# VHH binders against WD repeat-containing protein 86 (WDR86): the designs that were tried, part 38

Target 1, 376 residues: WD repeat-containing protein 86 (WDR86), of Homo sapiens (Human) (q86ti4)
Amino acid sequence: MGGGGSALRVCADHRGGINWLSLSPDGQRLLTGSEDGTARLWSTADGQCCALLQGHESYVTFCQLEDEAAFTCSADCTIRRWDVLTGQCLQVYRGHTSIVNRILVANNQLFSSSYDRTARVWSVDKGQMSREFRGHRNCVLTLAYSAPWDLPSTPCAEEAAAGGLLVTGSTDGTAKVWQVASGCCHQTLRGHTGAVLCLVLDTPGHTAFTGSTDATIRAWDILSGEQLRVFREHRGSVICLELVNRLVYSGSADRTVKCWLADTGECVRTFTAHRRNVSALKYHAGTLFTGSGDACARAFDAQSGELRRVFRGHTFIINCIQVHGQVLYTASHDGALRLWDVRGLRGAPRPPPPMRSLSRLFSNKVGCAAAPLQPA
Key: E = the ipSAE of ESMFold2; O = the ipSAE of OpenDDE; V2 = 0.75 times the mean of E and O plus 0.25 times the DockQ between their complexes.

## First folded at step 19 (VHH; framework vhh_surovatamig_d1)

Design h5a (from i1 with F104M; at its last look DockQ between E and O 0.79; V2 from the best seeds 0.68)
Fold by OpenDDE, look of step 19:
Structure h5a (fold): chain B 376 residues (1-376), chain A 122 residues (1-122)
Amino acid sequence: as target 1 above (376 residues)
Amino acid sequence: EVQLVESGGGLVQPGGSLRLSCAASGFTFDDYWMSWVRQAPGKGLEWVATISEDGSETDYVDSVKGRFTISRDNAKKSLYLQMNSLRAEDTAVYYCAREPEYYMGWDNFQKRGQGTLVTVSS
């Protein structure tokens, strides 16, 4: 009976479901975005709400917490930047004509995806849209950014890479690679037969991994646009992806998580225990944490695949999970943020592989019997 | 347009029974898992029960196990929740919800009706 760890803290101040949770880079703060049209800043030390971010006219779909600012996007078609200390709205980014689904802040740029079929990039400070990425035929759901310095210095890449590459996933079944500097579509990644729901980049490898409603994961070369691999074993939509140490973890509507070798596409492990869709994943220190539509979070040993702990308490789907130190953070559509102690989940350090006793190699003293030189 | 219309709510005494109904339209009903969710006064949404597209699989929140039964009639495009042995804590607005094809945070369970109020009181 795996001792369902009691929550350390329950933060239930939101009046609607929490759609997303973002952890600050230093791990000291959390940002939640909610169906109630607000975002909240929380202290990780005590679970107290530090600030209420009020201003959106509709539900907050996504959020990202940076060191000096918080960012939220909403169904009201806007993105907002907030002061993390005062909770004041600093900037409103206007331009999208439908729901803003996701945002990403990188290199002092704000990237956004929308149901208006566009992605956009904004100057964080000026609040002005610098580029619009048009080309998808349907909603843009997910996005990832590769910085210019992470791209190979190939002559063709230099011109293309001055601003980096934006990769977007859409309900049109495609992913697109965009040159941020020019706004031009560099590549259209075609192959999925369903919506692209999630995306992760292997920046050093110049590889994108996409998950889709077609139950497949696909690997792409983002420069050439070539499909490298198809991962076929899930029986439901691939909802979330995480790339860790050349392993791809995927959560699916089939109630499983799978671990894949990024290089070969081989499924090395399947994690089974959830009763509903896996909605969130987070790898931390040898443990895989999962959130689900069954309102539970789970901790698995990433190597063995064994279930280590079930976190019970939420009453609705867990939409997002984060881990920092020894605390698991779960955000649910039930309107609650929960903090959990994850101490003791570290798998026993594998005993160092037995030192192959090098001793046996030395014994073949081939006794060169020196044939006695018969005296002439 | 997806429409879900709940009915059957009302006032009932503890230990009583109610049957909720949901009429679905605007989509292929038999392609989707369906759920009942509820919201008690001053509380967040709570998942109650789910049924597969063909009705072969059902699941329940622990607090209602053995008391509630989810069922569906695909020919009538209807979802049902039989509630027996009702308790005060079952007081809530009950919503019929189409299960999402995928979980995208805010897109989760956006397709639900206006709800029907169930009040369990002596």
Scores: ipSAE 0.502, ipTM 0.812, lowest interface PAE 1.2, mean pLDDT 89
Fold by ESMFold2, look of step 19:
Structure h5a (fold): chain B 376 residues (1-376), chain A 122 residues (1-122)
Amino acid sequence: as target 1 above (376 residues)
Amino acid sequence: EVQLVESGGGLVQPGGSLRLSCAASGFTFDDYWMSWVRQAPGKGLEWVATISEDGSETDYVDSVKGRFTISRDNAKKSLYLQMNSLRAEDTAVYYCAREPEYYMGWDNFQKRGQGTLVTVSS
């Protein structure tokens, strides 16, 4: 394939697999969380490591990078907040009793999901738990948040929506919708016959999309709890989802990516090139980027489905990818972060992806933002 | 509860052969894809070979294709790697690994053994 065939830079400072990768809102910094129990901050300008974040007592499972703070969670049952400039640990969030699997910072709140069967919301500044979301019968794997200003003022949902809604997915085969202000379960989304692995929200439509080990994707109204659609073509676990306009992209253990019309549930394209599961997806400027268990990332033309490039170099599973500007970032269980030049992959004419916009504090775009974002 | 125990490593001459074994317990062995993963001194993890739950599908990293054969015996709950025409670059600790159930990233190499060392030298 084209583009010279090699990474722009290979960053091998971690002494263990990289489990997750997060890009700052302005695209100037990267955060990696690793099996080695550390996280690292990197400059996107030159690919140099800017800080080593030490303190976790077990592997870092997930991370999220904000403008002035980095957040990590770990199998040590804690979450940590770090100063981006100094690398100093500013806060440790204690209370979970098992692996913290995922975190989300939104609306000046920190949300977490854990193998202890709970989700939690924390005061970022004080480090105290504000609410515990208890009711799942097994591990809470994934979460998403819908802010109060993204929700309608319907009579049946008005009090439930006052503090925003948290949606969680669990190995118990359900997703749940929680009232953040009260901690109460608003809805239980029943229908999956396997673990709920991944979740995305279409907040303007108030629709959740869930992917499961039962090989299906399901769409739900998060206010009413109604199952709206079932997407049945995958032949294995649906492990990642991305929503772009009115299209759902799904990556699966069946070694394919599928594109679906969100409103009808019809599968309109299947992308086949992967030798193993597809664990990472990112749509960017008409190109669909994938990361796979076969240690390769790939770029496809999203409209035609044509494979444009294979990114070879990693030696084990790619856990996470990100795209910013003309650079693809891949993070692998081989311990390396790789940066790839993707100039010239953007075919014309293709619909551009929605541009990220300012948060709802300043008249954010509807239908183009899945969650409130801080401006860069 | 999941236990995987590798054996069969050792010192071997270039061009020689070894057979690695992995004894599995604590899970329903025939429900899972299995892999061999290796780590050379000072290097990151490298996937070597994978086999489907019933043995009908196998795949190998290019550097070992034609030289290594992965196999399984579901009755004995065992995974094997036959390694022929060994080269110095095959020197590594070899791990037996089970596929993850949930694909969270961090769990991709959690269900594995302690590893067995293969050294290829004169």
Scores: ipSAE 0.788, ipTM 0.916, lowest interface PAE 0.8, mean pLDDT 88
ESMFold2 (binder alone), look of step 19: mean pLDDT 81; pTM 0.822

## First folded at step 21 (VHH; framework vhh_surovatamig_d1)

Design k14 (from i1 with Q110K; at its last look DockQ between E and O 0.61; V2 from the best seeds 0.00; counts 0 for: pae E 2.1 > 2)
Fold by ESMFold2, look of step 21:
Structure k14 (fold): chain B 376 residues (1-376), chain A 122 residues (1-122)
Amino acid sequence: as target 1 above (376 residues)
Amino acid sequence: EVQLVESGGGLVQPGGSLRLSCAASGFTFDDYWMSWVRQAPGKGLEWVATISEDGSETDYVDSVKGRFTISRDNAKKSLYLQMNSLRAEDTAVYYCAREPEYYFGWDNFKKRGQGTLVTVSS
């Protein structure tokens, strides 16, 4: 099996699977959240663990790293904010009554989704819930946010635009659009016949793309609630999505990634090589990186579809990937974080600039899951 | 409520055989893909084998291919791993695991048994 891999670095300090990986905007730190109930901060310069974030009473489900603070959520029904320099827990956000599945930090607001059928927004500094978004009939899995300045000034948008919109995806087969200022549901996006697993926003076009266990992707106008397109070609759950340059990339339990024209729904490429579900994907400067349940990451030339490299070394599913500069970061349920040199790949330029919070809604932090195939 | 109980581990000589069993309860076993995952002393988790809900599709990590056979009996709600030609590197705790519902990373190993130890030594 896995003799020593070809990774630049293997970071194996966690004593359980790593569920999520977040890179700081300045690229200097990584945050991992683990089944062992801890999170860890790592230096990108040398791969050393800089801090152990202890306090959660169950596995850490998701995390987001900012330059000054780390945020984690957990099956213990809490969210925590941590100081990145000291590792000290600065705030505990209590109120959810079940697993907190996802968080999103944007513009000094903390959004969360939970198996308690709610999403919430919290004051980051005060630790208090500002709004509860209640109406889903089942677990809220994923979320995305459109700020007021990204929404058009139309008759249907004038009331809805106050305070911005939160979009949530649920196991109840719907996505919902919420007015953040009021807490009211603006639209319910109906059409999926299975759980909504992943969600990305095309912010300028006020379009949401949702991926589902029903093997479809759907595009929606978030203001009107109109279903604009259905993307059918996948033969299994759509686990992850990324929107890049008017292209939608989707990773699926059918072991493929597909690339689609966002505006027409035409599937323009299928990437094959995976032996199991595609659990993570990330587009970076002409290269498509994937993580899979077969414990391998891969790099493809996005334009041609050519497989350029297979990253072997993990022994269990890759839950999350990130790319910064010339380094691919992979996090696995084998408990390891691995760093891989990706210089020399076709289409692998210098690292991307620091991303705004809204730009990161199109990354692997939104709505993706890793799993062996589910039976039909 | 989901419960998976592994059994059949033990001490065996190199080249020997063992058959692991996993009894499932608390869910509709017939609807889920099932896996065996192992953890050698001091190492991380390693996926070993996976079987589809009806048994028609199987896959194995390369190091055990041809030596291990995964199978299931849906009438008995049981998962099995026949391990032949055992080697010292197969020494590990073996876990029976159910396919997750929602494909989130934290969900991938959540529904598993407590494991059964296999030790291969002379």
Scores: ipSAE 0.592, ipTM 0.843, lowest interface PAE 1.9, mean pLDDT 86
Fold by OpenDDE, look of step 22:
Structure k14 (fold): chain B 376 residues (1-376), chain A 122 residues (1-122)
Amino acid sequence: as target 1 above (376 residues)
Amino acid sequence: EVQLVESGGGLVQPGGSLRLSCAASGFTFDDYWMSWVRQAPGKGLEWVATISEDGSETDYVDSVKGRFTISRDNAKKSLYLQMNSLRAEDTAVYYCAREPEYYFGWDNFKKRGQGTLVTVSS
């Protein structure tokens, strides 16, 4: 009877559902974005709200917390930068003409995707749009960035090298690779027959993994545009992806999480226990944490696939999860952030199987008993 | 445009029964899972029940299991929630909601009606 661990803390200060949760790089703060049009900064130490970020005119769709600033995007078609200490809005990025879905901050650049069918890159400090990426035929949902130094020094990469590569996923069924410096579409990744919902890049950022409503994951070489692999076994939309070493974890509307070998596309594990769609997943220290539409989070042993714990308490879909140290953070459409103790979930490292001492194989001294030559 | 119109809410005594209805239009109703969600005064949204596109599968929040029944009539493009043995805690605005297409946070249950108020009071 896996003791449903009670939440350490419930933070219910939002007046609407929480759409996204971002952890600071140092793990000391959390940022939540909500349907109530606000974002909130939280201390991980005590779960207190440190700041209310108020200014958006519509619901916050996504957020990212950096060391020195918080970033939010909204259905009001804007992105905002906030001071993490004072909670003041420092910058408003205007230019999108529809819902901003996702943002990413890297190399002092802000990337955004929108329902206006564009992705954009902004100077963080100046607040000016530096490039617009036009070419998708429908909404841009997801994005990932590969830094220039992560790209192979190929002649084609040299031109791409100055600004890196942006990869976008769209409801038009394609992913696109953009040269950030030029704004040009480098590659169009065609193959999905449904919307591209999620996207992750490997380290060093040569391979993209896309999840789609067509129930497939696809691996792509982002430089050549070649489809490398198709992961086929889910029976519903692939909603979320995480790449851990050489393993891809995928959450799906089919109520399962799957673990795949990135190199071969083989499904090595299926995690079953959710009653509804898997909306979020996070791997941490041998444990796979998942959030679901069934309002529960779960912890699985990533190696065995065994369910270790169910976290019960939310009353609506968990939209996002984060893990830092011994604490799981869950954000739900019920308007609550919950903190959970995840201590004791680490299965005792199974002692390495005893090295079978290979010593015993060599002892078969077949004593060739030399038959005594009978004297003639 | 997706339209969902809830009806059937009202004042009921503890232990009483209500049947909520939802009329759907503007989309292919039988292609989507449908849900009831509710919001009590001063509280966040709570999931109540979900039904598959063909009605073959249903799920409920634990607090309403055995008391509530979700059903649908695809020919009438209608969703229903039969509520029996109502309790004070069931007091809420009830929303008919289409399951999301993309299942990312802000898209969740955006396609819902204006809601119908259910008040359980002695």
Scores: ipSAE 0.780, ipTM 0.909, lowest interface PAE 0.6, mean pLDDT 91
ESMFold2 (binder alone), look of step 21: mean pLDDT 82; pTM 0.835
OpenDDE, look of step 21: ipSAE 0.778; ipTM 0.910
ESMFold2, look of step 22: ipSAE 0.547; ipTM 0.828
ESMFold2 (binder alone), look of step 22: mean pLDDT 81; pTM 0.829

Design r14e (from h2a with K65E; at its last look DockQ between E and O 0.49; V2 from the best seeds 0.66)
Fold by ESMFold2, look of step 21:
Structure r14e (fold): chain B 376 residues (1-376), chain A 122 residues (1-122)
Amino acid sequence: as target 1 above (376 residues)
Amino acid sequence: EVQLVESGGGLVQPGGSLRLSCAASGFTFDDYWMSWVRQAPGKGLEWVATISEDGSETDYVDSVEGRFTISRDNAKKSLYLQMNSLRAEDTAVYYCAREPEYYFGWDNFRKRGQGTLVTVSS
């Protein structure tokens, strides 16, 4: 029946592609956001849909699940907060004038990025915007946050850093570091020659890692703005990043994942097997899980680089993956959420196909109006 | 403004052949990988085939490999899908699509046509 491995469950309730998947901090629930304009809550205990979150007037671009609340953002220019027990919409956050691309809930604050060229912070409980972060010349794509307790103490700068630092990445080829309390841009991280697609922070080290359509990863000191390292082995857009202690993992349009020493920039391993771009990464307990545009997820032994398993069944790109307990969750633009048993990965991995010649990689650097605009 | 227009769909019998075309405008066609994606009635989207910007590399979903051929003509800014040995399972709306700009989940499948229906029935 279904090819490409054993799925514990196929959840096909959405009537459009699933754009993002979020696991609650306590591991009890999952949230999916979809092209069908809805989000859904799922139980990790039995894989059943617990709630349908209706209200957005266009596709849901991204979501984040907390223990008591779910958060979604949309091409309808809004963000919504939902009660996880009842599924009722508790708050609508209005103000963006274009697609809201990403959100982040941290330190009792809601951050958002948008194609309207701004990022914003909102009071979670009051529903009103606290600050607008304006200065990017193009779409704001990605966000990361460094809390005030992760920053070095300085007597004269403590008030300006009291709300922490927001880091944004943009299609304008820069990342920016913002003081949340004041709304002021603290640093502009210049060096990429293409859009900044992905961003992770080493918060104790005050270091940002950015991945770009220019096929590089760059490391930056977010306090000084200094470019620390450039990682130059990929031959296509760097789509996703994950920081694991002192290692950086990157997934690329060049069909590979690479592992790098964060402190030196040395590429120490390349994982090959993907037939298309690598759209998702998750490191878990010595295993590297990937999701790809070839509709397959994969598990690699992170130490040896050996391919352990291919998860077949999806029919289109896997947009997002999560791992909880002994279950891999995959969300795809085919509209399905799939649950895979990953305990006891046994048997010989199939040999990877011979590495094909990599073609020219995606070079489109402009996309601020690529998606439908919704009423503000 | 990116525009993709599919044509060539229709009704065919099992074992028959059909050639789909896609006319592209509003972007530099030669710089982008192109794909065909289909949706069968009541099913989710399925990737079918992809071709590199210069046509030197192609890839297909296993169920159509050997039967379908993707091609492009950069001078005419056109994408094609030659479908041979058609089966009932190939019944779907077929879309031509440009590679996404920024690889976000919701950005996949945004630069596409309105689709052309292929029905395989005796």
Scores: ipSAE 0.750, ipTM 0.903, lowest interface PAE 1.1, mean pLDDT 87
Fold by OpenDDE, look of step 21:
Structure r14e (fold): chain B 376 residues (1-376), chain A 122 residues (1-122)
Amino acid sequence: as target 1 above (376 residues)
Amino acid sequence: EVQLVESGGGLVQPGGSLRLSCAASGFTFDDYWMSWVRQAPGKGLEWVATISEDGSETDYVDSVEGRFTISRDNAKKSLYLQMNSLRAEDTAVYYCAREPEYYFGWDNFRKRGQGTLVTVSS
């Protein structure tokens, strides 16, 4: 009966719900974006707010924390880059004409998706839009980027690989693959009958996994545009995806998390315990952490599916979770960031499988019964 | 445009009862799960109750379980919250909220009304 341990710390300085939580690459800082139009930088060491990022004119929808800079996007149609030390706004990226929903920083490029039906790429340093990706018929929700070096060097793909590939998901029911260098739509991934809510890439395999309101996950070859497989066991919208070691984890509005074999599409495990939609998931060191509309986070043994712990304390939906070291971070629409100790959740190292004593294989003494040579 | 208008709030003594109503317009009401959320003074938003599109499923925060009842009338495009055995801790602005369509952080429960104040005091 895993004692619902109290949070190590409650950070309730935001004056509105927290929409997203981003962990720095070094794990030393957190960035939260809030309904109050601000973002906050936090130290993971003590949970103290290090900086208040003020400047957006509307709620912050998403954020990403890098080593040297913080990035926020907002319903004010802008993206902002911030100095992580001073909290000063360094750059405002203007060009979107509606809510900026997601941002991604990769290869010194800033990618953004918007309700204006476009995705865009910006030079991080110059603040200039380098490309606009226009073609979706509705809001662009999610995005993922595959770097050029992760793409197979096919001669035709070389030009196409210049700048990498951007994959976008939209409320129009499609995902699109874009050549970043040219801005051209390389592929339109058609098959979902609902909005594409989440997207993850297997870059070495050039496979995209999309989750949708149609309750399916679909795997795609991003180069050919071919649908590889459909995962059909959820009974609600697929809200979040994570790809770990050829396993796809999916959180759904059906209150479950499912684990799938990426290669076959077989559901190998279902995690049941949440009372509301699963809004966030994070795999860490054999443990699956989940956040939900039931205002609870949970820890499951990823292999057995067993519920290990429930984290209670939030009063509203957990929108995002992060894990670093022995601490779980949960951000909620209740306006709080909570830190939880997750020590002891590491499954006992499975004793190494008993070395099957190879000794027994050799005993098949095939008695070569020497047939007696009958004398001629 | 989605419109949600809450009513029925007021001053009530501990142990008293109130019934909140929400009138919905501007969307297909029976396609959406609906929720009540509340915000106590100086606190963040708190989920209170949720009801499925057809009313077949309901869920409550533990603190109100057995005391509150969420219901809906799809024909009237109305959501209700019957609140019994009210406590001082129930003092809050109550909001009728449409469940999010995409369950993305900033989309969560954005479609809500102006709220109605419930004050539980002796």
Scores: ipSAE 0.686, ipTM 0.879, lowest interface PAE 0.7, mean pLDDT 90
ESMFold2 (binder alone), look of step 21: mean pLDDT 81; pTM 0.829

